# Ledger of designs, part 2: VH-VL binders against p56860

Target 1, 255 residues: p56860
Amino acid sequence: MMTAEVRTPEQGGGPLTTEPRAPRSAPGHADASAPAFGPETDPRDIIRWALAAHPDLLMPSAFNLNGVVLLDLAAQAGYRGEVVFVDTGYHFPETLATRDRLESRYPELTFVTLNAGASPDDGQTPPDLYASDPDACCAARKVDPLQRYLKEQGPSALLNARSRDQASTRADIPFVEEGGARRRVNPLAHWTREQLEAYAAEHDLPVNPLYFDGFLSIGCWPCTRAVKPGEDARAGRWAGKGKTECGLWQGENKL
Key: E = the ipSAE of ESMFold2; O = the ipSAE of OpenDDE; V2 = 0.75 times the mean of E and O plus 0.25 times the DockQ between their complexes.

## First folded at step 1 (VH-VL)

Design b16 (framework fv_barzolvolimab)
Fold by ESMFold2-Fast, scan of step 1:
Structure b16 (fold): chain C 255 residues (1-255), chain A 120 residues (1-120), chain B 107 residues (1-107)
Amino acid sequence: as target 1 above (255 residues)
Amino acid sequence: QVQLVQSGAEVKKPGASVKLSCKASGYTFTKYYINWVRQAPGKGLEWIARINPDSGSTYYNEKFKGRATLTADKSTSTAYMQLSSLRSEDTAVYFCARVKYSYGYWFDPWGQGTTVTVSS
Amino acid sequence: DIVMTQSPSSLSASVGDRVTITCKASQGISDYVAWYQQKPGKAPKALIYAASRLQSGVPDRFTGSGSGTDFTLTISSLQPEDFADYFCQQYDSYPYTFGGGTKVEIK
């Protein structure tokens, strides 16, 4: 059993509750075939298909621009599952504030914060591990807690906010990824940053204010900086350390 | 002209609190972070904390958590730092500084500094 | 925390001399380094950002170089007004940290 801080629709605008999460005994089936999605497909149609095929769908989120837009579209499409966030102890305060605004705006959704109240000095992980071994730090503080939760919950699919416009390594992601223990659904695969920004502005979505301060991709503060003109959107992640991902996508197929 | 103007010198007794101000002019106050840095006599620079004046979000150096509190008043374009439980080692010049967001983050401009003396 | 080790702690030079100050980071920080000048009784003033970019209004005799862990500030032809303390700073990650400073005295 893992312990998580949970905000459910039953609690309305009340305080967050921390409780042990029971593991799922039978994950949903994954025998439904994806239809042909294309450049004109409304992300909400992709989400509706995913919900019908995978009633146990979960949405991990770091509450970046893509994540906020996906959350709004998912709520419109009828998503009422969990929004799962990992508190690494290294998030910008702006990221945590954005989470809090989203929890208030979407009372119909259940927000789960893994390792709520995490600090840089957790007594287990060396405080400077992010500098000496960023892969080990990412594994211990983000990847491992999320993978443990996903194994316990056993969703047959995940709803992810990745888009092809974010980085060269993401340029060819499909709308539906097969393999491993679960499907990964990318409803925003075909959306550009400009479309995401326009959507967020039109719907007055709570966007992390660091985006207006030159951050094009936001992660934990030790590994994120504002990008320079002409740089890739993820160039600010793990600057000088040669990585742009925490290994979440590689690790997903191990469960 | 972009400028940060800080409040005047303070003399405090050990155990007291002090609240310093930093008034911004010549730019959009809510579009830049305000950082606080101190310098003890004859010593180097030590970063205390930063605030986003638009959201009110703060981030503190662990050494100052629980003793330093940053706030900002958008209507007067003024940032504040309160430091409590003052000790003699808190005697220093305290600076506020603006952080630019293009081409990374560095401190420009700086306020003129406020001298805080903790004694007798 | 990232530790910034600055050398030398002090130096004396004549007007017209080339002055070099170095700064070493305890870990890789790419080019997220700024250099500041501080004159007695005054606030620091930004000279260099992104390791090598000259701040607007700063004389071109000031140059910055380096990446990763090793950084250098050079004053190509020292002037009387360059008497000051100089500090490097990393802004790669929180908490922001500064070098110990270098006092430049003109003979």
Scores: ipSAE 0.000, ipTM 0.399, lowest interface PAE 16.2, mean pLDDT 77

Design b2 (framework fv_barzolvolimab; at its last look DockQ between E and O 0.01; V2 from the best seeds 0.00; counts 0 for: pae E 3.4 > 2, off the site)
Fold by ESMFold2, look of step 2:
Structure b2 (fold): chain C 255 residues (1-255), chain A 118 residues (1-118), chain B 107 residues (1-107)
Amino acid sequence: as target 1 above (255 residues)
Amino acid sequence: QVQLVQSGAEVKKPGASVKLSCKASGYTFTSYYINWVRQAPGKGLEWIARINPSGGSTYYNEKFKGRATLTADKSTSTAYMQLSSLRSEDTAVYFCARDRWYYGMDVWGQGTTVTVSS
Amino acid sequence: DIVMTQSPSSLSASVGDRVTITCKASQGISNYVAWYQQKPGKAPKALIYAASSLQSGVPDRFTGSGSGTDFTLTISSLQPEDFADYFCQQYNSYPYTFGGGTKVEIK
């Protein structure tokens, strides 16, 4: 397996070019219309389309169940690009270990860790900001580093693992989102948690061990708890803080 | 209480096969791998293979590939290992152990002694 | 295969002693090391995972440390029930492999 064709620069009209992989603005991807995808569309077909339309495609991941499944499907569909993870200094050790397992399993991918070596006491944010102002903490330690990287790299599209089944706030996500700095592709939009679990078991994927203890949406350890039976997957995020979505998916800076 | 209870001792002749069982209780069987590890008399520990009972996926130590076969029965929460073409050097205590990989093998069965002799 | 070289192979100690056992991996394994205790005729008992994390129900006199290739199990004050064999194990890569063991005997 090769990553060269996904990253091969154009030379004026064809897929082969000598120019370096450059940041792309939104007009560069506007020439490619998505096929009519439906709830039964194989996610790999969506990914193959996205790769052809967006050779500079990037995949951000926090390695939750959806992200792990997407990573495997993307590798099967020919993705050979970057998998971008932000080290906030507050990740569970299980999350960092899951990344290590995935990196070993997919040597054909480039795992990029932003802010590697971060810690709660590294001075990037005041102590306990995660509790007193979780939005500001998330902005400083996760959103800003990721958005800075994306601005520097300038991908015309992102490959995201969101699905409609994750939370009520996601019930309307399409396969392809327009608007913003780049197109967002959600190949798993119509997959259920049951389908994701079945896929992970069938393919023996390295799922974050905390998932099996009811941590269905895993972020930083100060802001994450196991969900109760009957709650949606994201109910364990920012419990008691009135927050249901990360700034990555909201407003002007959403992925 | 989390337990792994293994089948009883076996005496076999060279060339025979043995099938060992490991019954799990006190936890969700499909949430953990089951590893098989052996210890020859007076020797250290040797990892044989593991199974993910959720999907049935296996991984074998190459030393045992083709001779060891792991299966799992979700309805009885029981993992099995069959070892074929037995030789005298297969004489050992065979353990099953669960893990969720990051946490190591946290619970072990009591072991099953397999003796291979003429 | 990753070789785990465990040292010493045996040691004699008294109740109350501080005991240190080391394992060296033949290549980098991050912190994916576990430690086990085994008494004669018994199954191994898990002590430590992820190099330094204590398994549930294990007394806090057991501590693990290290990363990369060099790992240590320390018993801060040896108790009568601690006389046993001890094994390190890597789970960074298949096949999983164990150290040769350390017998801790009463002096």
Scores: ipSAE 0.447, ipTM 0.763, lowest interface PAE 3.4, mean pLDDT 85
Fold by ESMFold2-Fast, scan of step 1:
Structure b2 (fold): chain C 255 residues (1-255), chain A 118 residues (1-118), chain B 107 residues (1-107)
Amino acid sequence: as target 1 above (255 residues)
Amino acid sequence: QVQLVQSGAEVKKPGASVKLSCKASGYTFTSYYINWVRQAPGKGLEWIARINPSGGSTYYNEKFKGRATLTADKSTSTAYMQLSSLRSEDTAVYFCARDRWYYGMDVWGQGTTVTVSS
Amino acid sequence: DIVMTQSPSSLSASVGDRVTITCKASQGISNYVAWYQQKPGKAPKALIYAASSLQSGVPDRFTGSGSGTDFTLTISSLQPEDFADYFCQQYNSYPYTFGGGTKVEIK
């Protein structure tokens, strides 16, 4: 059984927790159509539109470079909803440290860690599942907890940090995706990795230190490696398994 | 070989300013922060400030805010610290050190001795 | 500011001894503690980061442990080159702060 933990960001001390939020209210009317967004559109304008159309907007994040940049832009645009992170038990220590820094930097946001305190030996998931069946491991430790939470909260849209230059499978993602259970808004769809890096550096955002060691797409430690020059940014995920996407964005599991 | 090489010793009068340099080599300068730390004769270590050479963003210890100014030149892989309105209490060895936060300050410069006397 | 209290301020030891140095933070700092060695006239040398992770090139006789507020540096079999000053440092929050140092001297 998944338990949700709502944390108030740390400010000079130990971790703080808050009472769990009440479930979101369902919208009473059909959502507005997206305006025409283009290559010059400020991501904050896309976020502001999304907030107006979907007051119950929610932001899942794995705190990779894209996620960190989106979080800062969303806070500037007035986002005050939940930032949802799934504790899989297999995160690099650097990833958890990056989460801690972000919680401390954005006290105006509510950070929710699903399955908080997860470990590789949790008594529920077979300890070698990551090696024998990485798809099942991803589903059990990440996809399923997030899908259950989203079903419970019922947001009409998600704010995602996906960009077109991350992988060939993402090359044509629109700013606003429809279909499936809810809308997905991709304010960073048109930003390049260079622009994300420049923005993060300029604003002194806490970036996962593994990024500087060639980990261009960071997931759980059993399924992530550094990429070689010229490789796709997601080539380091599930190396040798012929996989570039977790089940979050596939078929009936599209979020 | 990763190295930070600092400028030579300085002798200044009270009220003067000093500008110290820290030249990086053997790594990607913009991938690490540069910290400045001082040590008064026979005393412990005191953190002054940090700069991100990539974007130029800085964070200062409040004790030095308004007197210390950090800059970085990406074209020469060199970080600078200027300290103004010098007092005798500023007499110390000043170190630069790189970090990438989680891994601590893993490489340090050799130090620059600053003496403030009338 | 977070105060790092280091103990002892000095100790005398012989080659082959086990040496233990402690560091206490005035508030919780998770595992964001580093340990440094400093020899006279030299810059500090990094030994440990994230409370327990060994820096590249550092002998495995150096170990770090602890979390929250209580941290320990241990040298399991003291060597002649280990006689030096040792400092802990927190990097959980700004400003970064150092312990007062421990001098390890020849007995």
Scores: ipSAE 0.188, ipTM 0.677, lowest interface PAE 4.7, mean pLDDT 83
Fold by OpenDDE, look of step 2:
Structure b2 (fold): chain C 255 residues (1-255), chain A 118 residues (1-118), chain B 107 residues (1-107)
Amino acid sequence: as target 1 above (255 residues)
Amino acid sequence: QVQLVQSGAEVKKPGASVKLSCKASGYTFTSYYINWVRQAPGKGLEWIARINPSGGSTYYNEKFKGRATLTADKSTSTAYMQLSSLRSEDTAVYFCARDRWYYGMDVWGQGTTVTVSS
Amino acid sequence: DIVMTQSPSSLSASVGDRVTITCKASQGISNYVAWYQQKPGKAPKALIYAASSLQSGVPDRFTGSGSGTDFTLTISSLQPEDFADYFCQQYNSYPYTFGGGTKVEIK
């Protein structure tokens, strides 16, 4: 009975060249010139203030739960500007369908899709770049198109759907951020996931159906999975790649 | 470590062809474009062409169109550039470089000297 | 083709000096500019990408700035190892094009 020594293949885990993690851009500094908003402040009042202070306000969105809720609140608050979405070519069909539903629901808003019709085979990037270099992929397919558009439009502020409850890295997001090319307004900074879900249900908002399948944070399909109970909402983003953000809020390319 | 290693120096006569190689290691070869750039003695850098090793799509500088041909072998992680109808003006150091798109050409080969002389 | 006009073509400086190199594009290229350092007999080394971002492992004495058509590379305090040729490059559009280069020599 020759005990076949199962040679455990030495997974030659070549040293993960930990490319130095781009310094975690410090959470944007709170703008001290902004009104003293609090956890009990109605997000619509924050948006009204933002509209008064920044009539050229733009809203980037990826149409996650927070984005859908913000869009509805913004419309109610009198926002009539652009909703800017980047088609990376790697979005879930459900995400694109959610965009279309929202566009139909809010005709008073202008939906702008950058790189509309993008695909993995459109020649912008090597088709497998997302696997080996997700930072380069996100830079090319998401961050760069958005930055170019924002530079061209030159808005004085952005209306963002970020909240403290989205990830540990966002725990200290202020209502109004200063620094960089423009102000960032986060009306939902203190809203919990439970509040967002309740609001979306109460108002019958078109939430991406993948959310209900455990996709609590939805990006490109190669870099997004459902999360397990108890995991961080963003644990499903770039899982195993040591990446937690797409780069929109980090470094010199910060929006 | 990410590295590009190029073939050795070449001496050619006018009208001949040369084929240079660039072997990639330390990264997924098909995930990045490979650029070819040359530098004549005492001169600046000139971009020749790029190839996508995944699928083999190419883009050429019009100046080299019809004379330069880029290929890639995925099995060996090697990019090739063939330059035909060589002239004395083609005497230069030829570099391959990895193209990281937004991050520019971040890794370069050591260069290959091509001398075209009668 | 986009023309990158780099200046000066050469400069002499001492260790510790502040050095500034400029590159002007013939048309708007956003921030798609890279800077390279090249030493004699060596391949170019990437220093800056996206006009103002440092490549990994590059000392912070190197800074890139600019957008649109005007770009600048600055070395805040020149070190002995910084005497080399420097090149700007645009990668906004094909064909990629380089500046004419700047030779930084010891005074």
Scores: ipSAE 0.393, ipTM 0.770, lowest interface PAE 1.3, mean pLDDT 91
ESMFold2 (binder alone), look of step 2: mean pLDDT 95; pTM 0.961

Design b3 (framework fv_barzolvolimab)
Fold by ESMFold2-Fast, scan of step 1:
Structure b3 (fold): chain C 255 residues (1-255), chain A 119 residues (1-119), chain B 107 residues (1-107)
Amino acid sequence: as target 1 above (255 residues)
Amino acid sequence: QVQLVQSGAEVKKPGASVKLSCKASGYTFTSYYINWVRQAPGKGLEWIARINPSGGSTYYNEKFKGRATLTADKSTSTAYMQLSSLRSEDTAVYFCARGLYSSGWFDPWGQGTTVTVSS
Amino acid sequence: DIVMTQSPSSLSASVGDRVTITCKASQGISNYVAWYQQKPGKAPKALIYAASSLQSGVPDRFTGSGSGTDFTLTISSLQPEDFADYFCQQYNSYPYTFGGGTKVEIK
């Protein structure tokens, strides 16, 4: 007979995929201004502030280096909310293995995997959309599932792993972003890639092995390449397609 | 404390080979590259090669390709560089240095090993 | 190979002086520059990385600046322990290359 382990067919022994919940009624937004965070601020202090201001805080993650480091720091700071991952059906096996290692290492956290059908042939997304229309593919398999989930859960803020040195488009991101659908907190805004690598190594964090082969920003396999020395970390994303950011963070009504 | 400790001075004849060691301590050996850099008397620093101890993958400066061979022993946290077909121009202090995988700057450095090639 | 041209090759200074060392890359290297200090008989020590980021434990009198092809290391108020050789290094492209060095001597 089968082991007592909890399984899903999609994940072969991993945690159950969490169903979207009914929309929550928040008692009102947290009325707290951001402190003056600076270059010497410990990311854990930023996370602790965010938790106090936003007890409903959620953390989306693709489990890239930044996401893994943020996860460890957040767990240390007392984060016990959901870690939300979108399974687009196009992830590298190394990305899914990294997710599994993180779930095992942080049993105190709730890992939610949103399935976008997990197959290119799901009846909703046209086959080969990643080749002919990468924006539509990103919307259907990542942006739309995540936006629906976040709308249903209704968090007042998100904890994001973005850093200023990841790309020129991120050079001026603040620690706390206002506007759009909800507040965004970037505790690692001031950390460099070198600091992230050193932290991950010191704490033996499970880092996606593709990172060490030049995949400094890892997305879906059809749209990700290894970067050349000296390129921005995100230069390998949507290479040759004139795209550097997923639509998730664009426009006035952004996530 | 993070530290790299190198083997002692070597004196070799032209045409010989030399194998230098670099023992790491105070950090996870497989999470960083080990780089090798030399400094000839009265000259600047010259990058030779790097190794990833985790998988053993190497990258060599073209100038040293075929003469330099990098290896690493995970069980002893020790990196090695062998340099063959030695010439008098190879007389230098040889340093090992820890590098982050993507960034390429070095901290810490080993204390250096003096290699003298003379006939 | 990217050539790093460092100037001056040597300078004489007194304690308390402001010292400036420059490094020019033969092609654009963004901010992928590190600076090292080397004392006689010792290994180099990292001072600055990513052109302007101060390495942990390094005094704040050391500053780095620049981007693209032109980079500068500044010591705002020279101390007795700062008399040493200084090297820039690019890590934008393999092979990694260093500047020729600047000797900072007492006068």
Scores: ipSAE 0.000, ipTM 0.413, lowest interface PAE 15.8, mean pLDDT 77

Design b4 (framework fv_barzolvolimab)
Fold by ESMFold2-Fast, scan of step 1:
Structure b4 (fold): chain C 255 residues (1-255), chain A 119 residues (1-119), chain B 107 residues (1-107)
Amino acid sequence: as target 1 above (255 residues)
Amino acid sequence: QVQLVQSGAEVKKPGASVKLSCKASGYTFTSYYINWVRQAPGKGLEWIARINPSGGSTYYNEKFKGRATLTADKSTSTAYMQLSSLRSEDTAVYFCAREYRYGYYFDYWGQGTTVTVSS
Amino acid sequence: DIVMTQSPSSLSASVGDRVTITCKASQGISNYVAWYQQKPGKAPKALIYAASSLQSGVPDRFTGSGSGTDFTLTISSLQPEDFADYFCQQYNSYPYTFGGGTKVEIK
């Protein structure tokens, strides 16, 4: 069993508990048909459909702008599933603070932090692997723990905060992706960064403060830099490494 | 550089209202909350309310709800606080302060406006 | 409301001294604490946010620490310009609340 820190609704703002995570449910029925969604579709309608089709829906999040906006929309749409975050040991303090603010704002949700309290020296992954092999570092510290948790929990679908304007690799993502281990739902696929910023501002959402210092896509501190004007939002991720995506969305590692 | 410039000192009688201004410059006005904080002579800091200039959403300390009203004018990058039904205990220096737009700390403060309530 | 209890209310120190100010929250507030410095007749100035992050332009002799309920501001090697009032603030939940302040005065 995976061990994780879990903040349940009755512990909103209180101490986190560390516990073995048991499988939450049998896989949902994956044959439900998605309706046609378009450029004017309210993300909440997509989320409501996803909840009805997949009662076992989970939301992985790194608490970037997109993730924060999706979380608020999901809570409004009735989402009460788990929000799953992987502690890689390399997150900016601002990222962890943003998670804590979200836990305080959404006491009705269950927040799960995998590998909670991770440090750069975890005894298993070389401390400098991020510099020599960022793909292996990402796999060991983020992709592998999340994949294991998802295999144990067995959700039939994931709720993701990906949008088409984040990077060239995301330009054509559909609202509902089939194939791989489970269905993926992208309610924000059609939203622009400007729409996300406006929504977050209007609803007073806690956004990672590094976002306002030019970190438009925030990952682990060794692999993230501020974006220059005119660059893709993800250009600061793995700068100089020829990489814009963690292995989470690639080939056989696709969630 | 970031500046918050507040309006000048006010002297009011009990029962009057006062409207203070806070003019922002050196940044995108709609990207940061404006908070209002007061400090009575020789006392500590007391939070009154905050406004998001982008959407106009406000949040008030219950102690001041119904007496304080926050507004913002995007065209002039100016935030306002009106405080009504003034009493002698409202005598204080009133500060505006900028916060990251989503509930973070107060990184820049105005110089303060002294409000004296006397009969 | 979350009550922030700051101690001491005042202290006397000499240039070069290490000064420690403590702030205790009435309930868990994670790391949502900022520290401000206020000089006579002036507005407060931000020093520390998120309990331990140094505000840009602030000398590194100022350090913040703590999480949960107990927080500390430390000034290593006090300088003449550091004689001032200091306030902690929680921004975990509304209403935002401040500590009672600590006056750091010359010995």
Scores: ipSAE 0.005, ipTM 0.435, lowest interface PAE 14.0, mean pLDDT 80

Design b5 (framework fv_barzolvolimab)
Fold by ESMFold2-Fast, scan of step 1:
Structure b5 (fold): chain C 255 residues (1-255), chain A 120 residues (1-120), chain B 107 residues (1-107)
Amino acid sequence: as target 1 above (255 residues)
Amino acid sequence: QVQLVQSGAEVKKPGASVKLSCKASGYTFTDYYINWVRQAPGKGLEWIARINPYSGRTYYNEKFKGRATLTADKSTSTAYMQLSSLRSEDTAVYFCARGRYYGSGYFDYWGQGTTVTVSS
Amino acid sequence: DIVMTQSPSSLSASVGDRVTITCKASQDISNYVAWYQQKPGKAPKALIYYASSLQSGVPDRFTGSGSGTDFTLTISSLQPEDFADYFCQQYNSYPWTFGGGTKVEIK
């Protein structure tokens, strides 16, 4: 069964708490058209627009480099909504440690961890099982828990950390995607890996240490390898399997 | 809490087909793989195949490929295995078992078993 | 296919005894081995996963150990309800394969 753990700014060292939220589909929500954003637009301006247009905005994050940079920029822009992390049960220990550091660094944000099921992470997933059914890696432990939460909360838009520089499948993502169940806002669409790395270093952001060992895109441990010099940043995800995206962004499961 | 309840005993003639059911309860059916394992009288356990109930994707032991067919019905939380071209050596108890979703090879809960007897 | 060789095929023991069962894989399977208990006329019951992790609800007298190719199941103080067949299983690579089983009989 799916559960959520919530950490708020007022939480001490004790159990996680949940905060009441206004109904997301309340009457009076204004529909706003996106302005023309371009290559020089500050991501914080895109975030500020998104907050004004969509007060119920949520930010899903896997706490990769892009996610960490987006968190910092969003906090600066006045984002105080939920940061939603899906605990698949198969994250690297370094990913969970990075989440913990981010929760400590951004006490002004509310962090929600969704659990895929009752079973603890016991390290029992063999690499060849992900290879034989990579769709299962996305659907049951990431896509389904997130879709259930999004259906329950009903946000009119999501704030995503995708950039065009990450993979060929992301090369054409706009700053604001319309259509489907909700809007998707990509404030970092135009930022490069080099800009993200420089920003993280300059602001001493907690980056997953596996990133510096060549894991440029970090997912579940059986499906992730270090990239070789000159490879695409997502080449380590589902290496040799012809897959570059989790089903979250595709087909009938599209957000 | 978690239960897998299997269909009743079957007696078949050589060359026939049999379809067994496994009804799940006490958990979210689509979060866990369903595996099928058989045990011939006085023999060990032999893995047949698995299905992901969410996607419908299957993986078969090569020994049973072409004869075994796995399906799952989300609306009734029921998994099925059809075994065709039955032979006397297919006489066994057939179990369904729940695997952890991504580590589907560990079977944390098992059905009670269905006895299939193939005789002329 | 990975072959799982289990030993002994049977053993006789008394209540309170320490019982040790071994399982050898034909190739390196890391920690991807599970142990099951089966009583006459019943389905197997999960005991241990990932070589040494105890299934919820299983008594702590059951211990799994080993890695790579050599694995052991130990029952520290045998109880009346522990007389059963025990099977190891690898789940490192398809097809999943089981050991031949060990029958634990009363002396």
Scores: ipSAE 0.000, ipTM 0.422, lowest interface PAE 12.1, mean pLDDT 78

